# VH-VL binders against Protein mesh: the designs that were tried, part 3

Target 1, 209 residues: Protein mesh, of Bombyx mori (Silk moth) (h9jiq1r811to1019)
Amino acid sequence: GVAGIFGDPHIVTFDDLQYTFNGKGEYVLVRVDHSQLKLDVQGRFEQVPRNIHGAVNATHLTSVVAASNNSQTIEVRLRPQHAQWRYRLDVFANGKRVYFDRTALRVQYFPGVTVYQPMYVLNQSEIVVMFSSGAGLEVVENRGFMTARVYLPWTFMNQTRGLFGNWSLDVNDDFTRPDGTLASVDLNNFQSAHRDFAQHWQLTDREQR

## First folded at step 16 (VH-VL; from m5 with heavy chain S105N, light chain A34N)

Design q8
Fold by ESMFold2, look of step 17:
Structure q8 (fold): chain C 209 residues (1-209), chain A 122 residues (1-122), chain B 106 residues (1-106)
Amino acid sequence: as target 1 above (209 residues)
Amino acid sequence: QLQLQESGPGLVKPSETLSLTCTVSGGSISSGDYYWSWIRQPPGKGLEWIGEIYYSGYTYYNPSLKSRVTISVDTSKNQFSLKLSSVTAADTAVYYCARDSTYDNYYYFDYWGQGTLVTVSS
Amino acid sequence: EIVLTQSPATLSLSPGERATLSCRASQSVDSYLNWYQQKPGQAPRLLIYGASNRATGIPARFSGSGSGTDFTLTISSLEPEDFAVYYCQQWDNWPTFGGGTKVEIK
């Protein structure tokens, strides 16, 4: 299964439910806490910069942090467009910056996780994170915006929580809050998704990885 | 062992294009282990990075020079080159080619050419 | 652009003395800061990479320290061959160099 964030921000859950929200800060994208399967993927969202048409009333993904089972924590962070040069994304393995900008550095191994840059990419605009648990994360930069996709094997089915839903094969329970209650979200109003659902998955500074 | 050597005209007229070649010997550009850079130093002044190229042809340029710079590579000749268009007297400098190397996620210029002075004058 | 400011511009010392050279970055560059030596008529030579690591073949009298925005190159006891210009260089963003510190014989 696959779930993802793209655009401004547009979310597709593991059950193929699509919605938009406009929140700022750090949110749980997917979390699994099962006896032999652990996963925690968090996203940071920031205000979209002003453009030639004035202020923009939207947020975008700027960082994703992930760990699974006993793996090192991997963060992929968007570099601001004015600070991009050889590198469009920064990658951190347990807080230490790592680089994939040469053939010999394309694939790197850390405890519980392998991180690599796809073939023919040298500017760190695409990063793939593969955990020994079978969970995968793909992060792509395009024109200053970050998209992310989480890939899970069937062993994670019915065990996920967060903005990417429950992977229950039923879209009707994907807006489940941390306390187990179901949110009523107006899909025609992305402010409803934030107000009624997403903000309950927002992290405080103490809860951040 | 490894040697880099700049070559090209020492005098260029204003508004014309400065063209330099760096020849690498004792090592291979196509190994994929290194980036290859041009760096310049105006007389009596500090160093300015111009840009870089990877053996595949991938480049990045100093934003202040980007509109005037082209760097290219010819792996069959083990060379990379610099074109700087629309030059003025401000482009008078010693031009170096250099190898960008890595160890343990640290990056640095470990080998440099001797440098070649290019003077922009009528 | 990350601007590196080196001080002093000129350091007049005798052989055997300790030299302390400063490099300040306009924003944090973490430990992504190198030091080079340049003698008259020559290309720069790498001394220190990653703020504190000596390059191969560099004598132990050269040491680097610092992180973030403030960095120091120390030459514990100057030798005659150490009288040169020293440049710092960062690569957290596209490479920039400091203006240099000239170490000259008093």
Scores: ipSAE 0.558, ipTM 0.808, lowest interface PAE 2.2, mean pLDDT 89
Fold by OpenDDE, look of step 17:
Parts: structure tokens; C-alpha cells; sequence
Structure q8 (fold): chain C 209 residues (1-209), chain A 122 residues (1-122), chain B 106 residues (1-106)
């Protein structure tokens, strides 16, 4: 299954449910907490910078942090535009910055996870994270925006929670809150999605990676 | 032993294009492990990174010089070149070519040419 | 760009003395800071990479320390061949160099 967050921002759940998310802060994109299988993918959303027209009432994805089972924590962060040089994205493995901008570094192995830059990219505008659990994370920078996709094998079905929903082939259970309750969301009202569902997946200071 | 050697005119007139070539010996530019940079140093002043090139042709330039700089690579000759257009007296400097290497996710310039003085004068 | 400020501009010392050179970054560069030595008429030579790692062939009297915005190059006991200009250089963004510190004979 594949779920993703795009633009400013739109979320596509594992069950292909689409809704608009416009919260600021850090949120659980997908979480699996099983005795034999763990996955935690978090996203940070920040205010879209002001443009020539003034303030923009929108947020965008600026960071993704992921870990699975006993893997190292991988963070992919959008570099500020003024700081972009060789790298559109910064990558951190257990808090240490790592680079993928040459042949010997294009693919790097960490405990429980492989991180690589695709061969057709050299400026770290695309990073792929492959966990030993089978979970995959793809982060792409395009025209100043960060996109994230999470790829899961069938073993994760019916176990996922978070903004990407419960992967169950049933969209009706996608808006499951952390407490297990099902939120009633008006898909035509982005405030509803945030108020009734997404805010419940916002990370506290203690939970932030 | 890797060696880098700059070559080109030591005198350029204002508004013309400065052109230099760096010849690499004792190693291949076609290695994906390195970037190849141009760095300059005005007389009695500090160092300024101009730009770099990867063997595949990817280039990155100092934003302050980007509009005037072109770096190219010729893998068949094991050379890379610098072109700086619309030069002024401010572009008078010793120009170095250097290799950008990496170890343990740290980066540094480990090999340098001896440098070549380019004077911009009418 | 990241601006590196080196101090002092000139350091006058005698052989055998300890030299302490400072490099401050306008913003954090983590440990992505290098030190180079440049003698008159020569290209810079790499001394330290990653803030504290001596390059191959560099004598033990050279050491680097620091992280974030404050870095130090130390020469424990100056040898006659150590009198030169020293530059710090960061690689968190596109490469930039400090203004240099000239270590001269007192």
C-alpha cells in the first residue's frame, strides 16, 4: 500500500482517500505499534513563506522522520531555498547529517535501514529509505515543496494509524483517532479534517523526534 | 600521485572572458568520488570558491559569480575548465583548481594546483 | 552565505610557543569545518577536516576542536615551518573561507 502527502498539503491515505490537511506542527503520518512490527513516520508542517502578495494561509511539509523496529531514525529535511546548493534535502541518520552526492555515498547502510539517492539524481532532491521491515519512505523535493510517500508491504495491513489512515481497503475507517474512535469528517471542509481528526495526531513535545 | 595544474592566459582585458584549464594527472576525473573545484585568491586576500563540477557534468556555482561562470569537464582529456565572463579588475587573482574529496561524510579540498595568476588589465 | 570570522588577524609568536586560532561561523556548521595552511607562493594545504580530524601526514602538534559556530586550531609548539596563514573553511553550505590568521615570527 502507498500513502502520501503532497503540495500544501493534500493527503492520500493507504486506502486512496484524499483530504486536505493544513495543520502546523508535527504529526503522526503513519504509526504501527505491534509486538512484531513497528513503524513510526512523522511529518513536520510549517507555515508557507510569505510571497509578493503577502501572507499565505497554508502549511507545507518540511521534515519527515521515520523509524521501524530497531532501525536507526532517519530524518529528511527540506533545506531552505537560500541554503540550497548541492542539496535540496538534508538527511540525518540518528541525528548525524549524511550526504549522498557521490558514487561511494549514493547508497548507505545503517542498522535496520538503507538510505539512498536514486542514480538519476545528484542534488539530493530525492531520497529513498528502505527499512528491513519492508516499509519504504520516498521523499522528493520539487520546486520548493516536499512530498513524502510511504510504501508498505501487505504485512502492515490493518495495523496502520495516523494521518495516512488505517490501511484496510475500507476508507470508512481511515479517520481513526489515536484512542481508536472514529472521527466524523466532512471532506468538503478542511477545518473538519483538522479539528475532528488530524489534531489528535499532533505530536507533543515528548513525542517529537 | 595526483597532480593538478592550471593553465591559461595570465593577462585578460576588462570585459573579456577569463579562460583557464585544469589538467589532472595521476588520477581520473571520471571517478564519481570527487568533485572538481575552482577557487581564487586576490592578491593579499582570502580564498573564494568559484564553483565545481562533477564528472557527469553537474555544476554548482557560487551565487555571487553564477551569472558569469561556466565550468566544464572533458573526461577524455582528464581536464576541467573555467570561464569567467565580463571580467574586471576585481577578478584579478590567483586561480586554483582543487579536488573535493570526502571521508566519513566530511568534505575537504585535498589536492590543489599550484595556482595561476590572472591579471585583468587593459 | 555562511561567514567565517577568524581571530586574531595576526598572531606573533616565537618558535616553541603555543598558537591558538579561532574561527567563528555566522551560523552553525556542525562539524563541517576544515583548516588549511598556506605558505607564501603556495596553495593551501589541508590540515584538519571535520573540525578535529588531522589530515594524512599532518603532525600531531596540530589539533582542531569545536562544533556549531566556534572552532579552534591549536599548534601545541610552533615549529619554524609553521609560520604561515591559516584558513578555516566550512562545508555546511557552498564552501566559504575565513579571512585567515597570519602566524608570524615575533
Amino acid sequence: as target 1 above (209 residues)
Amino acid sequence: QLQLQESGPGLVKPSETLSLTCTVSGGSISSGDYYWSWIRQPPGKGLEWIGEIYYSGYTYYNPSLKSRVTISVDTSKNQFSLKLSSVTAADTAVYYCARDSTYDNYYYFDYWGQGTLVTVSS
Amino acid sequence: EIVLTQSPATLSLSPGERATLSCRASQSVDSYLNWYQQKPGQAPRLLIYGASNRATGIPARFSGSGSGTDFTLTISSLEPEDFAVYYCQQWDNWPTFGGGTKVEIK
Scores: ipSAE 0.757, ipTM 0.887, lowest interface PAE 0.9, mean pLDDT 95

## First folded at step 17 (VH-VL; from q8 with light chain D92E)

Design r7
Fold by ESMFold2, look of step 18:
Formats: sequence, C-alpha cells, structure tokens
Structure r7 (fold): chain C 209 residues (1-209), chain A 122 residues (1-122), chain B 106 residues (1-106)
Amino acid sequence: as target 1 above (209 residues)
Amino acid sequence: QLQLQESGPGLVKPSETLSLTCTVSGGSISSGDYYWSWIRQPPGKGLEWIGEIYYSGYTYYNPSLKSRVTISVDTSKNQFSLKLSSVTAADTAVYYCARDSTYDNYYYFDYWGQGTLVTVSS
Amino acid sequence: EIVLTQSPATLSLSPGERATLSCRASQSVDSYLNWYQQKPGQAPRLLIYGASNRATGIPARFSGSGSGTDFTLTISSLEPEDFAVYYCQQWENWPTFGGGTKVEIK
C-alpha cells in the first residue's frame, strides 16, 4: 500500500481517503508500534510564504523524518527555492548530512536503511528511503514544494495510525484519533480536518527542526 | 598526476564574450566522482565562484552571473570551458579552473589550474 | 547568499608567533567550511576542510575550529613560508569565499 502528501497539501491515506490538511508544526504521518514491527514517519508543515496579495492561509510540507525498527533516523528537508543550487533536498542520517550527487554516492547504506537518488535524477530533487522492515519513503521536490509517499508491504496492514490512516480497507475509520475515538470531519473544510482530527496527532515533545 | 591548465585569450574587448578552456590531464572528466568549477579573482581582491559542471553536462551558476555564463564539457577531449558574455572592466580577473572533490561527506577544491589573467579593456 | 566576513583584514606578526584568523558566516554553515592559503602569483592551496580536518601534506602547526557561524584558523608558530593570504570558503550552499586575511611580516 501507498499513502502520501501531494500538492498543497493534499493527503491520500492507505485506504484511499483524500482530504486537505492545513495545520502548522510537526505531525505523525504514520506510526506502527508492534513488538516485532516499528515505524515512525513524521512531517513538518510550515506557512506558505507571503505573496503579492498578502498573507497566505496555507501550509506545505517542508521535512519528513522516518525510522523503522532499529534503523538510523533519516530526515529529508526541503531547501527553499532561493537557496537551492546543486541540491533541492537535504538528507540527514542520524543528524549527519549526506549527499548523493556523485556516482559513488548515489546509493548509501546505513544501519537498517538504504537511501538513494534515482539514476535519472542529478539535482537531489528525489530521494528514496528503503528500510529493512520493507517500509519505503519517496520524497520529491517540484518548484519549491515537497511531496512524500510512504510505501508499505502487506505486513503493515491494519497496524498503522496517524494522518495516513489505519489501512483497514475501510475509509470510514481513517479519522481515528490517538485515543481511539473517531473524528467527524467535513471533507470540504480544511479547518475541520485540522480541528477535529489532525491536531490530535501533532507532536509537542518531539525535537523540532 | 592530475593537472589542470587554463587556456584562452588574455585580452577581451568590452561587450564581447570571454572564452576559456580547462584541459585536464592525469585524470578523467568522464569519471562520475568530481565536479569541475570556474573561479575568478580580480587583481588584489578575493575569490568568486562562477559555476560548475558535472561530466553529464549538468551545470549550476553563481546567481549573480547566471544570465551571462555558459559552462560546457567535452569528455572526448577531457576539457571543460567557460563563456562569459557582455563583459565589462569589472570582469577583469585571474580565472582558475578547479576540481571539486569529496572525502567523508566533506567537499573542497583540491586541484587548481595555475590561473590565467583576462583583461577587459577598450 | 552566504556572506563570509574575515577578520582581521591584515595580521602583522613575526616568525614564531601564534596567528589567529577569524571567519564569520551570515548564517549557519554547520561544519562545511574550508580554509585556503594563497601566496602571490599562485593558486589557492587547501589547508583545512570540514572546519577542522587538515588536508594531506599540511603541517601540524595549522589547525581549524568552530561550527555554525564562527570559525577560527590557528597557526601555532609562524614559519617564514606562512606569510600569505588566507581565505575561508563554505559549502552549505553554492560556494562563497571570505574577503581574506593577509598575514604579513611585522
């Protein structure tokens, strides 16, 4: 299965539920906490920069941090468009910056995780993270915006929670809060998705970038 | 042993195009292990990075110069080149070519050409 | 653009003295800062990479320190061949160089 954040920001859950989310800060995208299988993927959302018509009431994904089982933690961070040069995304392995911009560096191996730049990409605008657990993360930059997809094998089915839903094959329970209660969300109202659901998945005690 | 050597005219008239070539010997530009840069230094002043090229032809330029700069590579001749259009007296400088190398995720310019002075005057 | 400001512009010292050169970045460059030495009529020579790592063949009297925005190059005991101009350079974004510090004979 696949879930992701696309556009500004449009979320598609593992059950194909689609909604718009416009919160600010750090949120749990997907978490699995089983005795033999662990995954934690978190996203950071920041305010879209001001345009000619004043303040913009929208957010966008600017960082994704992921770890699975006993892997190193991988962060992929968006470079703002005015600071992009040879690289459009930054990648950190346990907080140490790593690069994929040369033949010998295109595929790099860390404890529990492999990270690579696809062979047709030359400017680090796409990074693929593959955990030994089978979980995968794809991060893509386009014109200053980050999109992310999480790919999970069937061994994760029914075990996920967070903004990407629980992969129950039923969209009706994807708005499940951390305490197990169901949120009633108006899919036409980005404020409802945040107010009634997503804010409860916001991180207050995690390290912030 | 790796060596870089700049070549090209030392005098260019205002509004014309400055053209330089860097010839690499003792190593291969077609290796995917290095980036190749142009860096300049006006007389008595500091260093300014102009831009870079990868063997595949991928380039990035200093934003202040990008409208006037073209860097190209010819892997069959083991050379890369700089063209800077519409030059003025402010473009008078020593021009260096340099190799961008890496060790342990650190990047640096480890080999430089000797430099060539290009004077823009009318 | 990341601006590197070097100080002092000129450092007048005698052989055997300690030289301390500063480089300040306009924003954090983590440890992605290099130091180069340039003698008249020559290309720059790499001294220090990654803030604190000596390049191959560089004498032990050269050392680098710092992270973030504030960096230092130290020459513990100046030799006659050390009187030159020193440049810092960063790789956090596209490369920029400091204005240089000239170390000259007092």
Scores: ipSAE 0.566, ipTM 0.813, lowest interface PAE 2.2, mean pLDDT 89
Fold by OpenDDE, look of step 18:
Structure r7 (fold): chain C 209 residues (1-209), chain A 122 residues (1-122), chain B 106 residues (1-106)
Amino acid sequence: as target 1 above (209 residues)
Amino acid sequence: QLQLQESGPGLVKPSETLSLTCTVSGGSISSGDYYWSWIRQPPGKGLEWIGEIYYSGYTYYNPSLKSRVTISVDTSKNQFSLKLSSVTAADTAVYYCARDSTYDNYYYFDYWGQGTLVTVSS
Amino acid sequence: EIVLTQSPATLSLSPGERATLSCRASQSVDSYLNWYQQKPGQAPRLLIYGASNRATGIPARFSGSGSGTDFTLTISSLEPEDFAVYYCQQWENWPTFGGGTKVEIK
C-alpha cells in the first residue's frame, strides 16, 4: 500500500482517501506498533514563508522522521531556499548528517535501513529509505515543496494508524484516532479533519523523535 | 599521485574574459567521487570559492560570481576550465584549481594546483 | 552566505609555544569546518576536516575542536615550518573561507 502527503498539504491514505490537512507542528503520519512489526513515520509541518504578496495561511511539510523495528532513525529535512546550494534535502541517520551526491555515497547502509539517492538525481532532491521490515519512504523536493510517500508490504495491512489511516481497503475506518475511536470527518471541511481527527495525532514535545 | 596544473594567460584586459584550464594528471576527472573547483586569492587577501563542476558537467557557482562564471569539463582531455567574463581589477588574483573530496560524509579540498596569477590591467 | 571570522588576525609566537586560533561562523555549520595551512607562494594545504579530524600526513601537534559556530585550531608546539597563514573553511553552504590568521615568528 501507498500513502502520501503532498503540497500545502493534501493527504492520500493507504486506502486512497484524500483529504486536506491544515496543521502546524509534528504529527504521526503512520504508526505500526505490533509485537513483531514496528513502524513510526512522523512529519513536521511549518507555516509557508511569506512571499511578495505577504503572509501565506498555509503549512507545508518540512521534515520526515522514520524508524522501523530496531533500525536507525532516518530524518529527511527540507533545506531553506537560501541554503539549497548543492542539496535540496538534508538527510540524518541517528542525528548525523549524511550526503548522497557522490558515487560512493549514493547508497548507504545503516542498521536496519538502506538510504539512497536515485541515479538520475544529483542535487539530493529525492531520497529513498528502505527498511529491513519492507517499509519504504520516498521523499521528494519539488519547487520548494516536500512530498513524502510511504510504501508498505501486505504484512502491514490492518495495522497502520495515523494521518495515513488504517490500511484495510476500507476508507470508512481511515479516520481512526489514537484511542481507537472513529472520528466523524466532513471531507468538505478541512477544519473538521483537523479538529476531529488530525489534531489527535499531533505529537507533544515529549513524543517527538 | 594526483596533480593539478592551472594554465592560461597571466594578463587580461578589463571587460574581457578570463580563461583558465586545469589539467589533471595521475587520476581521472571521470571519477564520480569528486567535484572539481576553482578558487581564487587576491594578492595579500583571503580565499574565495568560485565554483565547481562534476564530471557529468553539473555545475555550482558562487552566487556573487554566478552571472559571470562558466565552468566546463573535458573528460577526454582530463581537464576542466574556468571562464570569467567582464573582468575588472578586482578579479586580479591567484587562481587555483582544486579537488573536492569526501570522507565520512565530510568534504574538503585535498589536492590543489600551484596556482596561476591573473592580472587584470589595460 | 556564511561568514567565518578568524581571530586573531596575526599571532606572534616563538618556536615551541602553543598556538590557539579561533574561527567563528555567522551561523551554525555543525562540524563541517576545515582548516588549511598556506605558506608564501604555495597553495593551501588541508590540515583538519570535520572540525576535529586530522588529515593524512598531518603531524599530531595539529588539532581541531569545536562545533556549531565556534571552532579552534591548536598547534601544541610550534615548529619553524608552522609559521604560515591558517584558514578555516565551511561546507554547510557553498564553500567560504575565513580571513585567515597569520602565525609569525616573534
Scores: ipSAE 0.738, ipTM 0.881, lowest interface PAE 0.9, mean pLDDT 95

## First folded at step 18 (VH-VL)

Design t1 (from r7 with heavy chain N105S)
Fold by OpenDDE, look of step 18:
Structure t1 (fold): chain C 209 residues (1-209), chain A 122 residues (1-122), chain B 106 residues (1-106)
Amino acid sequence: as target 1 above (209 residues)
Amino acid sequence: QLQLQESGPGLVKPSETLSLTCTVSGGSISSGDYYWSWIRQPPGKGLEWIGEIYYSGYTYYNPSLKSRVTISVDTSKNQFSLKLSSVTAADTAVYYCARDSTYDSYYYFDYWGQGTLVTVSS
Amino acid sequence: EIVLTQSPATLSLSPGERATLSCRASQSVDSYLNWYQQKPGQAPRLLIYGASNRATGIPARFSGSGSGTDFTLTISSLEPEDFAVYYCQQWENWPTFGGGTKVEIK
């Protein structure tokens, strides 16, 4: 299954449910907490920078942090505008910055996870993270915006929680809160999605990776 | 032992194009482990990074010079070149070619040419 | 661009003395700061990379410290060959150099 977050931002769940998300802060995108299978993908959302027209009332994805089972933690972060001269994204493995723009460094292996920059990219605008569990993360920078996709094998079905929903082939259970209750969300009201569902997946300082 | 050597005319007329070539010996530009940079230094002043090129031809330029700078690479000759168009007296400088290396996620210029003075004068 | 300001512009010292050179960045460059030495008529030579790592072949009397916006190059005991111009250089943005500090003999 595939889920993703796009734009300002838009979320597509594993069951292909689409809704608008406008939260600021850190949120659980995907969480799997099984005795034999663990996955934690978090996203950080910040206010879109002001432009020549003034303040922009929107947020955008600026960082994704992911770990699976006993893997190292991988963070992919959007570089500040002033620093986007060669690299669009920064990558951190257990807090250490790593680069992928040299031939020998294009693919790097960490405990429980492989990270690489596709061959057709040199400016580190696209990073792929492959966990030993089979979970995959794709992060792309395009025109100043970060997009993230999570790819999951069938083994993750019915186990996922978070903003990307429960992958169950049933969109009706996608808005499951951390306590297991089902939120009633008005898809035509982005405030409903945030108030009734998304805010419950916001991470506190203690919970942030 | 890696060596870089700049070559080209030492005198360029205003409005013309400055053209330099850096010949690399003792190592291959095509190794894929390095970027190759041009850096200049006006007489008695500091250093200014002009731009760099990867062996594949991918380039990055200083934004202040981007509109006038072209860096190219010839892997068959183990050379990379600099063209700076519409030169003025302000472009008079010693021009260095240098290798951009990396270790432990840090980047630096570890090998430099001896530099070549280019004077812009009528 | 990230501007690096070096101070002092000129440092007059005698052999055997300690030299302390400062480099301040207009924005944080984390530890992506290098130091170079340049003697008259020569190309710059890498001294320190990553704020505090000595390059290969660099004597132990050279040391670098700092992070973020404030960095220091220290020469514990000046040798006659150390009198030169020293540049800091950042790599958080496209490479930029400081204005240099000239270490001259008193």
Scores: ipSAE 0.707, ipTM 0.877, lowest interface PAE 0.9, mean pLDDT 95
Fold by ESMFold2, fold request of step 21:
Structure t1 (fold): chain C 209 residues (1-209), chain A 122 residues (1-122), chain B 106 residues (1-106)
Amino acid sequence: as target 1 above (209 residues)
Amino acid sequence: QLQLQESGPGLVKPSETLSLTCTVSGGSISSGDYYWSWIRQPPGKGLEWIGEIYYSGYTYYNPSLKSRVTISVDTSKNQFSLKLSSVTAADTAVYYCARDSTYDSYYYFDYWGQGTLVTVSS
Amino acid sequence: EIVLTQSPATLSLSPGERATLSCRASQSVDSYLNWYQQKPGQAPRLLIYGASNRATGIPARFSGSGSGTDFTLTISSLEPEDFAVYYCQQWENWPTFGGGTKVEIK
């Protein structure tokens, strides 16, 4: 299964439910907390500067943080456009910045996780994170915008929570809040997904990684 | 053992193109372990990074010079080159080639050529 | 563009004295700050990388410290061969160099 954030903030859940997301701040994208299987993937969304595009209340993904089981925590962070001279994305392993900009550094191994960039990519515009749990994360920068996909093997089915849904094979329960209640989201209402569902998955300052 | 050596004309006329070559010996430019940089120093002044190249041809340039700079690589000759177009007297400098190296996620220039003075004058 | 400001511009000292050279960045460069030594008519020589790590073959009297915006190069006891110009250089963004500190004999 695959879920992700694409385009404008446009979410596709593990059950292929699609909705528009315009929230600001940090959110749980997917979380698994099973006795034998743990995953935590979080995303940060920031407002698009009005002076660049003249738009209001548009947001975009700027950081993804992930850990699985007892792995090191991997963060992939979008570099601001004025700082994107050679590196489009920054990558941190347990807070230490790491680089992939030459052949010997293309694949790097950390406790519980492998991080690499595809062959012939030298500017860190594409980063792949592979956890020993089988969970995967792909982060892509294109023209200053970040997209992300989370890949999960079937061993995670029915165990996920967050903005990417619960992977129940039923789209009708993907809008499940942290307390287990089901949100009524109007997909025709631009603000409903945030107001009725996504804000409840938002992290506070003390909950951030 | 590793040695970088700049070569090219020491005198260039205004509005013409400055062209330099750096020859690497005692190591391989095509190993993929390093980037290869040009850095200049006007007489009596500080250092300015011009740009750099990977052996595959990927380049990165100082934004203030980008419109006038081309860096290229010839792996068969173990060389990389600088072209700076439309030169003026302000481009008079000692030009260095240097190796961009990394250790433990830190980056630096560990080997430098001897430098070559290029004077822009009529 | 990240501007590095070195101070003082000139430091006049005698052999055996301690030299303290400052580099201030216009924005945080984390620990991605290097120091180079340049003697007259020569190319720069890497001294310190990553704010505090001595390059191979650099004597123990050279040390670096700092993070963020404020960095210091210290030469604990000046030797005659240490009278040179010293440059800091950052790698947080495209490389830029400071204006240099000339360490000269008093």
Scores: ipSAE 0.508, ipTM 0.806, lowest interface PAE 2.6, mean pLDDT 88
Fold by OpenDDE, fold request of step 21:
Structure t1 (fold): chain C 209 residues (1-209), chain A 122 residues (1-122), chain B 106 residues (1-106)
Amino acid sequence: as target 1 above (209 residues)
Amino acid sequence: QLQLQESGPGLVKPSETLSLTCTVSGGSISSGDYYWSWIRQPPGKGLEWIGEIYYSGYTYYNPSLKSRVTISVDTSKNQFSLKLSSVTAADTAVYYCARDSTYDSYYYFDYWGQGTLVTVSS
Amino acid sequence: EIVLTQSPATLSLSPGERATLSCRASQSVDSYLNWYQQKPGQAPRLLIYGASNRATGIPARFSGSGSGTDFTLTISSLEPEDFAVYYCQQWENWPTFGGGTKVEIK
């Protein structure tokens, strides 16, 4: 299954449900917490920078942090606009910055995870993260905006929680809160999605990786 | 031992195009491990990064010079070149070619050519 | 661009004295700052990379410190060959250099 967050921003769940998200802060995108299978993908959302017209009432994805089982924690961060020349994205492995633009460093291996920049990219605008568990993360910078996709094998079905929903082939359970209750969300009201569902997946300081 | 050597005319007329070549010896540009930069230094002044190129031909330029700068690479000759168009007296400088290297997530210029003075005058 | 301001512009000292050179960035450059030495008629030579790491072959009397916006190059005891111009350079954005500090004999 594939889920993702795009643009300004919109979320597509593993069950292909689309809804608008505009929260600020850090949120659980995907969480799997079982004895034999763990996955934690978190996203940071910040206020969209001011433009020539003034303040923009929207948020955008600026960072994605992911770990699976006992893997290294991988963070992909959008570089500030003033620093986007050679590198569009920063990558951190266990808190240490790493580069992927050179031939020998295009693919790098960390405990429980492989990270690489696709061969057709040189400016580190696309990063692929493959965990030993089979979970995959793709982060792309395009025109100053970050998008993220999570790829899961079937072994993760019926186990995922978070903003990307429960992958069950049933959209009716996608808005499952951390306590297991189902939120009633009005898809025509972005405030409903946030109030009734998304805010419950906001991370506290203790939970942030 | 790696060596870089700049070559080209030392005198260019205003409005013309400055053209320099950096010849790399003792190492291959095609290794894919390095970027290759041009840096200039006006007489008695500081250093200014002009731009860089990867062996694949990918380039990055200083925004202040981007419209006038073209950097190219010839892997068969183990050379990379600089073209700076519409030159003025302000472009008079010692021009260096340099290698961009990296270690432990840090970048630096570890090898430099000896530099070549290019004077822009009528 | 990120502007690096070096101070002082000129530092007059005698051999054996301690030299302290400052480099300030207009924005945070984290630890992505290098130091170079340049002697008359020569290309710059890398001294310090990543704010505090001595390059290969650089004597121990050279040390770098700092992070964010404030950086320092220290020469613990000046040797005659150390009288030169020193430049800081950042990699947070496209490479930019400071204006340089000239260390001259008093």
Scores: ipSAE 0.781, ipTM 0.893, lowest interface PAE 0.8, mean pLDDT 95
Fold by OpenDDE, fold request of step 21:
Structure t1 (fold): chain C 209 residues (1-209), chain A 122 residues (1-122), chain B 106 residues (1-106)
Amino acid sequence: as target 1 above (209 residues)
Amino acid sequence: QLQLQESGPGLVKPSETLSLTCTVSGGSISSGDYYWSWIRQPPGKGLEWIGEIYYSGYTYYNPSLKSRVTISVDTSKNQFSLKLSSVTAADTAVYYCARDSTYDSYYYFDYWGQGTLVTVSS
Amino acid sequence: EIVLTQSPATLSLSPGERATLSCRASQSVDSYLNWYQQKPGQAPRLLIYGASNRATGIPARFSGSGSGTDFTLTISSLEPEDFAVYYCQQWENWPTFGGGTKVEIK
């Protein structure tokens, strides 16, 4: 199954449900918490900077943090535009910055996870994270915006929670809150999606990775 | 042992294009492990990074010079070159080529050419 | 760009004395700061990388410290060959250099 967050900003769940999200702060994109299978992917959303037209009432994805089972924690962060002289994305492995633009560094192995820059990219605008559990994360910077996709094998079906929904082939259970209740969401109202569902997946300071 | 050597004219007229070549010996530009940079130093002043090139041809330039700078690489000759257009007296400097290396997630310039003085004068 | 300010501009000392050079960044550069030594008519030579790591072949009397915006290069006991200009250089953004500190003999 594949889920993702795109643009400014739009979410597609594992069951292909689409809705608008514009929350600010840290949120659980996808979480699996079982004794033998764990996955935690979090996203950070910040206010879109002012442009020549003035203030922009929207947020955008600026960071993704992911870990699976006992893997090393991987963070991919959008670099400010003025700092994108060589790298569009920063990658952190257990809090230390690592680079993927050189031949010998294009693919790097960490405990429980492989991280690499695709061969057709040099400016670190695309990063792929492959966990030993089978879960995959793809982060792409395009035209100043960060996109994130999560790829899951069948073993994760019916176990996922978070903004990316419950992967069950049933869109009716995608808006499951952390307490297990189902939210009633108006898909044509982003305020409804946030008020009734998304805000419940916002992380507190102690929960952030 | 790796060696870098700058070559080119030491005198350029205003408004013309400064052209330099760096010849690398004792190592291959095509290794893919390094960036190759140009750095300049006006007489009695500090250092300014001009730009860099990867063996594949990817380039990154100092924003203040980007509009005038072109860096190229010739892997068959194990050389990379600098072109700086529309020069003025302010472009008079010792020009260095250098290798950009990395270790433990840090970058640094570990090998330098001896530098070549380029004077912009009528 | 990130501006690096070095102080003092000139440091007059005698052989055997301790030299302390400062480099301040206009914004945080984490630990992505290097130090170079340059003698007249020569190219810069790498001394310290990543704020505190000595490059290969660099004597133990050279040490670097600091993080964020404030960095220090220390020469514990100056040797005659240490009188030169020293530059700090950051790599958080496109490479920029400080204005340099000249260590001259008193």
Scores: ipSAE 0.789, ipTM 0.896, lowest interface PAE 0.8, mean pLDDT 95

